# Designs tried in a protein design chat: VH-VL binders against q0aze0. Part 439

Target 1, 268 residues: q0aze0
Amino acid sequence: MKIILVNNRFKENTEKKAQEIAGQLSALNVEVIIDNGLDEPYAGTVDFIMVLGGDGTMLRAARRYGQRAIPVLGVNMGTVGFLSNIEINELAEYLPLILREEYSLEARMMLEVAVFQQQSLLTRVFCLNELLLRSNSPRMLSFALEISGQKLEPYRGDGLIVSTTTGSTAYSLSAGGPIADPQLDAFIVTPVASHIINKRPLVVSPEREISLHLLEEREAIIGIDGQIKMDFGAENRVLIKRAPHPLLMVNLKAKPFFTSIDRSLQRQ
Short names: E, the ipSAE of ESMFold2; O, the ipSAE of OpenDDE; V2, 0.75 times the mean of E and O plus 0.25 times the DockQ between their complexes.

## First folded at step 19 (VH-VL)

Design MM8 (framework fv_inotuzumab)
Fold by ESMFold2-Fast, scan of step 19:
Structure MM8 (fold): chain C 268 residues (1-268), chain A 123 residues (1-123), chain B 112 residues (1-112)
Amino acid sequence: as target 1 above (268 residues)
Amino acid sequence: EVQLVQSGAEVKKPGASVKVSCKASGYTFDDYAIHWVRQAPGQGLEWIGGINTYTGDTYYRRKFQGRVTMTADTSTSTVYMELSSLRSEDTAVYYCARDQSYFDYLSGTFDYWGQGTLVTVSS
Amino acid sequence: DVQVTQSPSSLSASVGDRVTITCRSSQSLVYSEGSTYLSWYLHKPGKAPQLLIYDVSRRLSGVPDRFSGSGSGTDFTLTISSLQPEDFATYYCLQATHFPLTFGQGTKVEIK
């Protein structure tokens, strides 16, 4: 059995725990690959991915490995977040269940983002939360939004978010988007500081294709899960659709989404 | 307007502890990590560590591990750095700085800085 | 720890001069997702450091066009195309790819 341990380079506690867990797993004849983000994603076959850290570490794991249909377990290291299932001090208790494959899987949709320059594909990336288009200067953007070939009235403002339901509690929420049940598959399209009265978030079928391009030359960026940034100009176009495979999240114990989000919102 | 305002200068004896504050305003406090950087007289900049302001997770340069403690108080939008067992070589200007990255991803790029706090350790 | 070395440690220049500062790391600064966490800061006595360039070549909003960054892997350069009076300062590069974060030793740009 091969397991990838994904950890954050800044957290020495996660590095130390990764080494301890690797030792425990090796004693049980499990081969361990540690991914702290410094090397390319492991290219070989693996049976399981264990993410040690917060939501940001899970987002990186989802981008690197989410399309490979490998079970991914989020292990919380004392952080507040939505994407972990168990705490680090519970891992020893659950490890026998992991090794016997006695767990359920929860599928989470992902976005496929393709960025073009003219008609040429520049890059293709996958993400779990969202794509953000925003201005990189004090000047507002003018941009076109098309949903399955239907051209909407032009948008003017600071930008736009195209989110999964998993991403509904991330940047989309801060921009005024709805809270969505992660068990639903949908795109949530949320304007960022729109200069047009009554531009509202849209909830659309995950089978639709969404495209964006600038109507005027502006300094803009495309952000992926808040972690990857790309320059975006008038000669660029982005196409967003449902990724071919969902992220398969391991569920070892019940984690009540609605109670968790309700508690989180009371803190705001 | 994003602003980080630090507490005033401190004079301490060797072996004492110092606690420096960094009060944030003009943005959502919990969305950005805060780092601490120091500069001793005639020396360059040295990274000490940082804190996730939402979770309280800390990460410290090994040299300071066991002597430094960083905490965040969301109710006052304030980060604290406490350095114990002070030595003469800890005499420096201490800066807090905001990590440019939104959410819990840490870029280690510092877009806004506090004005600095001089800590002098002398007998 | 990844070592970061700047060259030169100091230089003398006149207003209007082109200034080039290099930064070399002991290990590659490329992160697995293609990002390179190298930034440049300007520091003046009595003031806090100021971010100029991040991600090797991206200029922070509000920073004058005369500042530019370039490089890859282990070798990086900050260029000031036409030095202005307010540019006499100490410049630092910072690598944030490897833990712990490490600054270069600084380059002091002094008036001739």
Scores: ipSAE 0.236, ipTM 0.680, lowest interface PAE 5.1, mean pLDDT 87

Design MM80 (framework fv_inotuzumab; at its last read DockQ between E and O 0.78; V2 from the best seeds 0.84)
Fold by OpenDDE, fold request of step 26:
Structure MM80 (fold): chain C 268 residues (1-268), chain A 123 residues (1-123), chain B 112 residues (1-112)
Amino acid sequence: as target 1 above (268 residues)
Amino acid sequence: EVQLVQSGAEVKKPGASVKVSCKASGYTFDDYAIHWVRQAPGQGLEWIGGINTYTGDTYYRRKFQGRVTMTADTSTSTVYMELSSLRSEDTAVYYCARDESYFDYLSGTFDYWGQGTLVTVSS
Amino acid sequence: DVQVTQSPSSLSASVGDRVTITCRSSQSLVYSEGSTYLSWYLHKPGKAPQLLIYDVSRRLSGVPDRFSGSGSGTDFTLTISSLQPEDFATYYCLQATHFPITFGQGTKVEIK
């Protein structure tokens, strides 16, 4: 068996824990690779991925390995989040099940984001939560949204979020988007503006394609999962589709989504 | 308008503790981490540590571990840095700085800074 | 810790001059998905530092276009195409790819 441990480079405790876990697994004849983001993703065959940290770390792991159909387990290390399944102090209890591959999987839709300059592809990324188009200045943006060839009326605002149902509890929620059941596959398109007059969040079928481009000579930024930044101008367009493969999240322990989100919102 | 307003100058004796505050306004408090950077007389900028206002996680440079404590009060949008066992070499201007955060991710890019707080340690 | 070294430590220039400051890191600053967390700051005595450039070459909104950043891996450069009176200050590069975050030692740009 081969396992990747994904940790957070800024959280020393996750690095130390990764080393400890690696030692324990090695003693059980399990090959371990530690990924702190400073090296290229491991290209070989892997049986399991453990993410040590919070939701941000999980998002990085999803971008790096999600297309490879590898079971991914979120192990929370004392942070607030929605993507971890067990706590670090529970790992010892569930480790035998992991090694015997006795667990269930939950498929989570990912986004395929392609950025073009004219007809040339600049970059393609897969992400678990969302794409954020935002202005690079205090001025509002004017941009066009097209869904499966249907051109909507121009948008005027600070930006736009296209998220998965998994990402509905992240930036989209802050922008006034709906909370979505993570067991549902859909796009959530949420406008970002101080005052929303005639634009409402859209829930879009995962079978459709979403296209964005600016209607003016302005500088904008595309953000992916709050981590990757890309310049976006008048000569660019972005195409968003459902990723060919979902992220396979490991479910070792029952974690009721709706009661958790309700509790989280009450604390805010 | 984004603003970081720090507490006033401090004069301390060696061995004492100092607690500097940084009040944030003009943005969503827990969407950004706060870092602390200092500059001693005749020296360059030195990173001390940071706090994730969303998760509560703290990140301290090793040389300050055991002496520095950073805390965040969401109700007042204020971050605190406490430095104990003060030494003469801790005399410096201390700055707080904003950094975009996303869950447990930090970019490490400081786009807004406080005005600075002079801390003088003398016998 | 990752060492960040600036060159030169100080320089004298006149208004209108092209100024180039170099920052070299002891390790590559490339992170996941090619992100590189290198930023440049301007600092004047008695004032708070100001962000100029981030992610190697991204100019902060409001920063004049005479400031530009370039580089990759371990070698980075800040360029001021035409030095203005308000640009006389100390400049710092910062890396945040590796823990802990570290600054260069600074480059003081003085009036010739």
Scores: ipSAE 0.921, ipTM 0.951, lowest interface PAE 0.5, mean pLDDT 95
Fold by ESMFold2-Fast, scan of step 19:
Structure MM80 (fold): chain C 268 residues (1-268), chain A 123 residues (1-123), chain B 112 residues (1-112)
Amino acid sequence: as target 1 above (268 residues)
Amino acid sequence: EVQLVQSGAEVKKPGASVKVSCKASGYTFDDYAIHWVRQAPGQGLEWIGGINTYTGDTYYRRKFQGRVTMTADTSTSTVYMELSSLRSEDTAVYYCARDESYFDYLSGTFDYWGQGTLVTVSS
Amino acid sequence: DVQVTQSPSSLSASVGDRVTITCRSSQSLVYSEGSTYLSWYLHKPGKAPQLLIYDVSRRLSGVPDRFSGSGSGTDFTLTISSLQPEDFATYYCLQATHFPITFGQGTKVEIK
């Protein structure tokens, strides 16, 4: 068995814990690769991915490995997040179940994002939460949105979010988007501070293709899961589709999404 | 307008503790971590640590671990840095600075800073 | 700890001069997916530091276009194409790829 341990660069204790866990797993004849984000993604085959950190660390793991159809377990090292399933102090209890593959999997849709420059593919990335198009200056953007070849009326405002259902509680929620059951497959298209009256969030089929381009030269950024930034100008176009594979999240312990989000919203 | 406002100057005796505040306004508090950076007389900038205001996670440079504590009060959008067992070498201007976060991810970029708080440690 | 070294430690320049400051790290600053967490700050006595350049080469909105950043891996450069009176200051680079976050020692740009 081969396991990747993914940890956060700003949590020095997660690196030490990852080394500890790697030693324990090696004693059980499990090969371990540690991914702290500094090296290229591990290119070989692996059986399981364990994320030691919060939701941001899970998002990085999903971008690097989510398309490989490998089980991914979120292990919380402190404050509970939405994407973790067990606490670090519970790992010893659940490790035998992991090694015997005695767990269920929950599929979470991902986005495939392709950015073009002058009709040439510049980059292709995958993400679990969302793509954010935003202005990088005080000036609002003017941009075109197409859904499966259907051209909508131009947008004017600070930007637009194209989100998965998992991402419905991240940037999309802050911008006025709906809360979605993460087990549903759908794109949520949420305007950011739209100047146009009656621009509303859209919930569309995950089989649709979404494209964006600027109608006027502006300084804009494409953001991926709040972590990757790419410059976006009038010569660029982005195409968003459902990714070929969902992220396969390990479920060892019941984690009630609806009561968790309800509690979070009550406190805000 | 984004603003970070720090508490006023402090004079402390060696061995005492000091607690400096940094009050944020003009943005969503939970979307930015707050870091603390100091500059001792005649020296450069030195990172002390930071706090993720959303997760509550703290990040301390090893030399300060055990005597620095950072806390966040979301109801007042205020971050506190408490430094204990003060020495004369701790005399410095202390700055808070914000760092865009996304859950436990930190950008590592300090785009807005507080005005600074002079802490003097003398007998 | 990743060491960050600036050169020169100080320089004298006149208004209109092109100024180049270099920052070298003891380890590569490239992170996941090519991200490089290196930024540049301007600091004047009695004032808070201010961000000029982030992610190696991105200029913060409102910062004059005479400031530019470049570099990769371990070697980074801040360039001021035509020095203005308000640019006499100490400049710092910062790396945030590796824990702990570290600053360069600073480069003081003084009037010639």
Scores: ipSAE 0.805, ipTM 0.908, lowest interface PAE 1.0, mean pLDDT 91
Fold by ESMFold2, fold request of step 21:
Structure MM80 (fold): chain C 268 residues (1-268), chain A 123 residues (1-123), chain B 112 residues (1-112)
Amino acid sequence: as target 1 above (268 residues)
Amino acid sequence: EVQLVQSGAEVKKPGASVKVSCKASGYTFDDYAIHWVRQAPGQGLEWIGGINTYTGDTYYRRKFQGRVTMTADTSTSTVYMELSSLRSEDTAVYYCARDESYFDYLSGTFDYWGQGTLVTVSS
Amino acid sequence: DVQVTQSPSSLSASVGDRVTITCRSSQSLVYSEGSTYLSWYLHKPGKAPQLLIYDVSRRLSGVPDRFSGSGSGTDFTLTISSLQPEDFATYYCLQATHFPITFGQGTKVEIK
């Protein structure tokens, strides 16, 4: 059995714990690859991914491995999050189930994001939470949104978020979007500081294709899961679709989603 | 307007401790980590550590481990850095700086800085 | 710790001059998906440092376009295409790809 341990580059104790877990697994004849983000993602066959950290670490794992149909388990290292399933102090208890592959899976929709310059593809990336289009200057953006060939009235403001339901509790929420049940597949399209008052968040079928481009020359940035940044200008457009494969999240321990958002709502 | 306002200059004796505050305004406090950077006289900039205000996680450069404590008070949008067992070489201007965070992710890019706090350690 | 070394340690220049400062890292600064956490700061006596360039080459909003950053892997350059009176300062690079975060030793740009 081959397992990838994904960890955070900034937390020294996370690295130490990853090495300890790797040693324990190796003693059980489990081959372990540690992914702290500094090397290319492991390309060979792997049976399981364990994320040691918070939701930010899970986002990187999802972008690197989410299209490969590999079970992914979130292990909370003390960081509050929506994507962890068990706590680090529970790992020994659940390890036999992991090794015997006795767990269920929950599918989480991902985005496929393609950025173009004119007609040339510049890059294609995957995204678990959201794409953020934002201004990179004091001036607001004027931009066009198209949904499956239907051109909406132009937008004016600081930008736009295109989120999955999983991402509904992240930047989309802060911008006024709805909290969505992550078991639903949908796009959530949330304006950021819109000048046009009647531009409301939209909930859109996952079968739609979403296109964005600027209507005037401005400096903008495309952000992916709050971690990847790309320059975006009048010569660019971005196409957003449902990714071919969902992230397969391991479920070992029940986590009540709706009561945890009550706690999050009190914080905000 | 984004602002980081630090507490005033301090004079301390060797062996004492100092607690510097950094009050944030003009942005959502727990969307940004706060880092501390110092500059001793005639020296360059030195990163001390940081705190992720969303997760509460702290990150300390190894040379300061055991002498530094960083805390955040969300209700007042204030971060504190306490440096103990002060030595004369701790004399420096101490800056706080913010770093956009996303859950436990940090980029390590410091876009806004406090005005600096001079800490002088002398007998 | 990953070391970042700047060259030169100081230089003298006149208004209108083109200035280049290099930053060399002891290890590659490339992170997941090509992200490279190398940034440049300007620091004047009595003032806080100011961010100029992040992610190697991305200019912070409001920074004049005479400032540019370039490089990859371990070698990076800050360029000021035409030096202005307000640009006389000490410049620092910073890497944040590796823990701990480290600054270069600084490059003082002085008026000739």
Scores: ipSAE 0.816, ipTM 0.909, lowest interface PAE 0.9, mean pLDDT 91
ESMFold2, look of step 20: ipSAE 0.794; ipTM 0.901
ESMFold2 (binder alone), look of step 20: mean pLDDT 92; pTM 0.947
OpenDDE, look of step 20: ipSAE 0.825; ipTM 0.923
ESMFold2, fold request of step 21: ipSAE 0.802, 0.802; ipTM 0.903, 0.905
ESMFold2 (binder alone), fold request of step 21: mean pLDDT 92, 92, 92; pTM 0.949, 0.947, 0.949
OpenDDE, fold request of step 21: ipSAE 0.918, 0.915, 0.918; ipTM 0.950, 0.950, 0.950
ESMFold2, look of step 25: ipSAE 0.798; ipTM 0.904
ESMFold2 (binder alone), look of step 25: mean pLDDT 92; pTM 0.950
OpenDDE, look of step 25: ipSAE 0.876; ipTM 0.935
ESMFold2, fold request of step 26: ipSAE 0.808, 0.783, 0.816; ipTM 0.908, 0.901, 0.908
ESMFold2 (binder alone), fold request of step 26: mean pLDDT 92, 92, 92; pTM 0.948, 0.949, 0.948
OpenDDE, fold request of step 26: ipSAE 0.916, 0.916; ipTM 0.950, 0.949
ESMFold2, last read: ipSAE 0.796, 0.808, 0.788; ipTM 0.904, 0.905, 0.900
ESMFold2 (binder alone), last read: mean pLDDT 92, 92, 92; pTM 0.949, 0.949, 0.947
OpenDDE, last read: ipSAE 0.917, 0.920, 0.916; ipTM 0.950, 0.951, 0.949

Design MM81 (framework fv_inotuzumab)
Fold by ESMFold2-Fast, scan of step 19:
Structure MM81 (fold): chain C 268 residues (1-268), chain A 123 residues (1-123), chain B 112 residues (1-112)
Amino acid sequence: as target 1 above (268 residues)
Amino acid sequence: EVQLVQSGAEVKKPGASVKVSCKASGYTFDDYAIHWVRQAPGQGLEWIGSINTYTGDTYYRRKFQGRVTMTADTSTSTVYMELSSLRSEDTAVYYCARDESYFDYLSGTFDYWGQGTLVTVSS
Amino acid sequence: DVQVTQSPSSLSASVGDRVTITCRSSQSLVYSEGSTYLSWYLHKPGKAPQLLIYDVSRRLSGVPDRFSGSGSGTDFTLTISSLQPEDFATYYCLQATHFPLTFGQGTKVEIK
């Protein structure tokens, strides 16, 4: 069995723990590859991916490995998030189940984001939570939103979020989007509205294609999962569609999505 | 309007503890991590640590481990930093600052800062 | 710990001058997916620091166009194309690629 350990980039506490875990796995005849984020993604065949860290580390793992149909387990190392399934102090208990492949998988949709300059593809990235288009100045953006060939009224506002259902509790929630069951496949389109712009969030089929471009020169950026930022100008266009493969998340323990989000909302 | 407002100046004796507060407003408190940074007189900026405001999980610089405790109270949108066993070299202005990354992604980029709290440790 | 060294430690300049400040790290700051977590801050006595540039070269919304950042790997530069009166301050770079986060020692920009 070959496992990739994806560790948190805050190395001092997580890298030492990753090496300890790698030693434990090697003692069980498991070949371990450590991905600390400094190198290119491991290109060989792999049976399982174990992510050591919080939601941010899981998002990185999803972008790097999510399209390969490999089971991915989130192991939290103190920071309980939405994307981890077990705590680090529970790993020894669940390790025999992992090695016997006695677990269920949850398929989580991902976005495919293609950014163009005129007719040339600049980059193609995948993400688990969302794409954010936002103004990088106090000035509102004027942009075109097209959904599966249907051109909406030109949008004027601070930006737009195109989210997966997994991302419904991330940036989209902060912008006023709905909370979605992550087992549902859908795009959530949430406007980042100014005081005078009242647009409703949209929940649309994951088979739809969404395109965005600026209608006038403005300073804007697109953000991917809150971790990657790209400049976006009037010469650029972005096309968003469902990624070819979902992220396959390992479920070893019933994680209470609804009770977790309920606690967050009760902070009122 | 995003604001971080800190508690007022403190004067403490060596060996005492100090607890500095940082009250957030104008954004969804649970969605952003808070960092603490200090500046001793005549010195540069020094990162102390960070807290996930939703889960309460913390990352501390090693030299402060065992002496610093960061906590978050979501009901009041307030982060606290408590520093114990105070020494004269802990005299500094202490700042809280918001990580610009959403949730616990920790870009280490500080987009909004509190006004600072002067902590003086003298015998 | 990754050490971050700024150069110069101080400089004297006049309004309208082009100012460059360098920041060098003891290790590469490039992380996964090409990310480089280096930011620049302006700090004045009695005020909180303020973010100017992040991710090496991205200007924060509201920061004047005269501020720009560049660099890669271990060598980074903050440039002020035409110094203004409000720019006399101490500037800090911060690396966040490696734990713990480390600031440079600061560069004081003083009136000539």
Scores: ipSAE 0.353, ipTM 0.735, lowest interface PAE 3.8, mean pLDDT 87

Design MM82 (framework fv_inotuzumab)
Fold by ESMFold2-Fast, scan of step 19:
Structure MM82 (fold): chain C 268 residues (1-268), chain A 123 residues (1-123), chain B 112 residues (1-112)
Amino acid sequence: as target 1 above (268 residues)
Amino acid sequence: EVQLVQSGAEVKKPGASVKVSCKASGYTFDDYAIHWVRQAPGQGLEWIGRINTYTGDTYYRRKFQGRVTMTADTSTSTVYMELSSLRSEDTAVYYCARDESYFDYLSGTFDYWGQGTLVTVSS
Amino acid sequence: DVQVTQSPSSLSASVGDRVTITCRSSQSLVYSEGSTYLSWYLHKPGKAPQLLIYDVSRRLSGVPDRFSGSGSGTDFTLTISSLQPEDFATYYCLQATHFPLTFGQGTKVEIK
């Protein structure tokens, strides 16, 4: 069995634990690859991915490995979050089940994002939470939104979020989007606006294709899961659709999504 | 307009603790992390740590581990940094700074800064 | 910790001069997603530091176009194409790819 251990750029906080876990797995005749985010994603085949850290680390793991149809387990290191299933102090208890493949899988949709300059593809990336189009200056953007070829009235404001249901509790929530059951497949389209009070979030079929482009030259940025940033100008177009494969999240114990989100909202 | 306003200058004895505040306005407080940076007289800028204002999760540079505590009060949009067991070398101007990245993504790019708080540690 | 070294530590210049400041890191600053978290700040005594350039080469809105950033991997440069009186200050680069975040030691730009 070959397992990737993903930790985050907080190397000093998680590297010791990753090495400890790698040693334990190696003693059980499991081959371990450690991915701390500094190198390219591991290109070989693996059987399982264990993510050590908070939601940010899981987002990176999903972008790097989520399209490979490999089980991914989030192990929380003490941070409040929605993407982990077990706590680090529970890992020893659940490790035998992982090695015997005694767990269920929950499929989480992902976005495929393609950014063009004129007719040329600049980049193609996958993400678990959202794409953000945002002004990089105090000036509002004017931009076009198309959903499956249907042109909506132009948007004016600070930007727009196109989110998965998993992303409904991330950026979209802060921008006024709905909380969605992450087991549902849908795009959530949430305006980021300073003074447009009549724009509402849209919930649309995951089979829709969404495109965005600027109607006026402005300083703007495209953000992917808050971790990739790209300049976005009037010559650019972005196309968003459902990714070919969902992220396969490991479920070792019941995670109370609705009570977890309820507790989080008490901090607002 | 985005603004970070810090508490006033402090004079402390060695061994005491100091708690500096940083009040945010003009944006959604929970959406951005706050970092703390200091500059001792005649020295360069030194990063201390950061706090996720939504979750309360913190990361501190090892040099300050066990002596620094960062907290966030969402009801008042205020971040606090408390430094204990003060030494003369802790004399510095302390700045809070907003990470320009949304939530926990942490680009480490500081788009807005507080005005600074001078902390003097002397006997 | 990732060491960040600026050169020179200080320089003397006149209004209208082209000024170049370099920043070298002990490790690559390219994150796995291709992002490079390197920024440049201007700092004057009695004032808070001010962001000039972020993500290596992106100029913050409102920062004059005489300021530009370039570089990749471990080697980065801040250029001021025609120094103005308000530009006499200390400049810092900051790497944020690796934790802990580390500043360069600073480059003081002084009047000749």
Scores: ipSAE 0.005, ipTM 0.503, lowest interface PAE 10.3, mean pLDDT 85

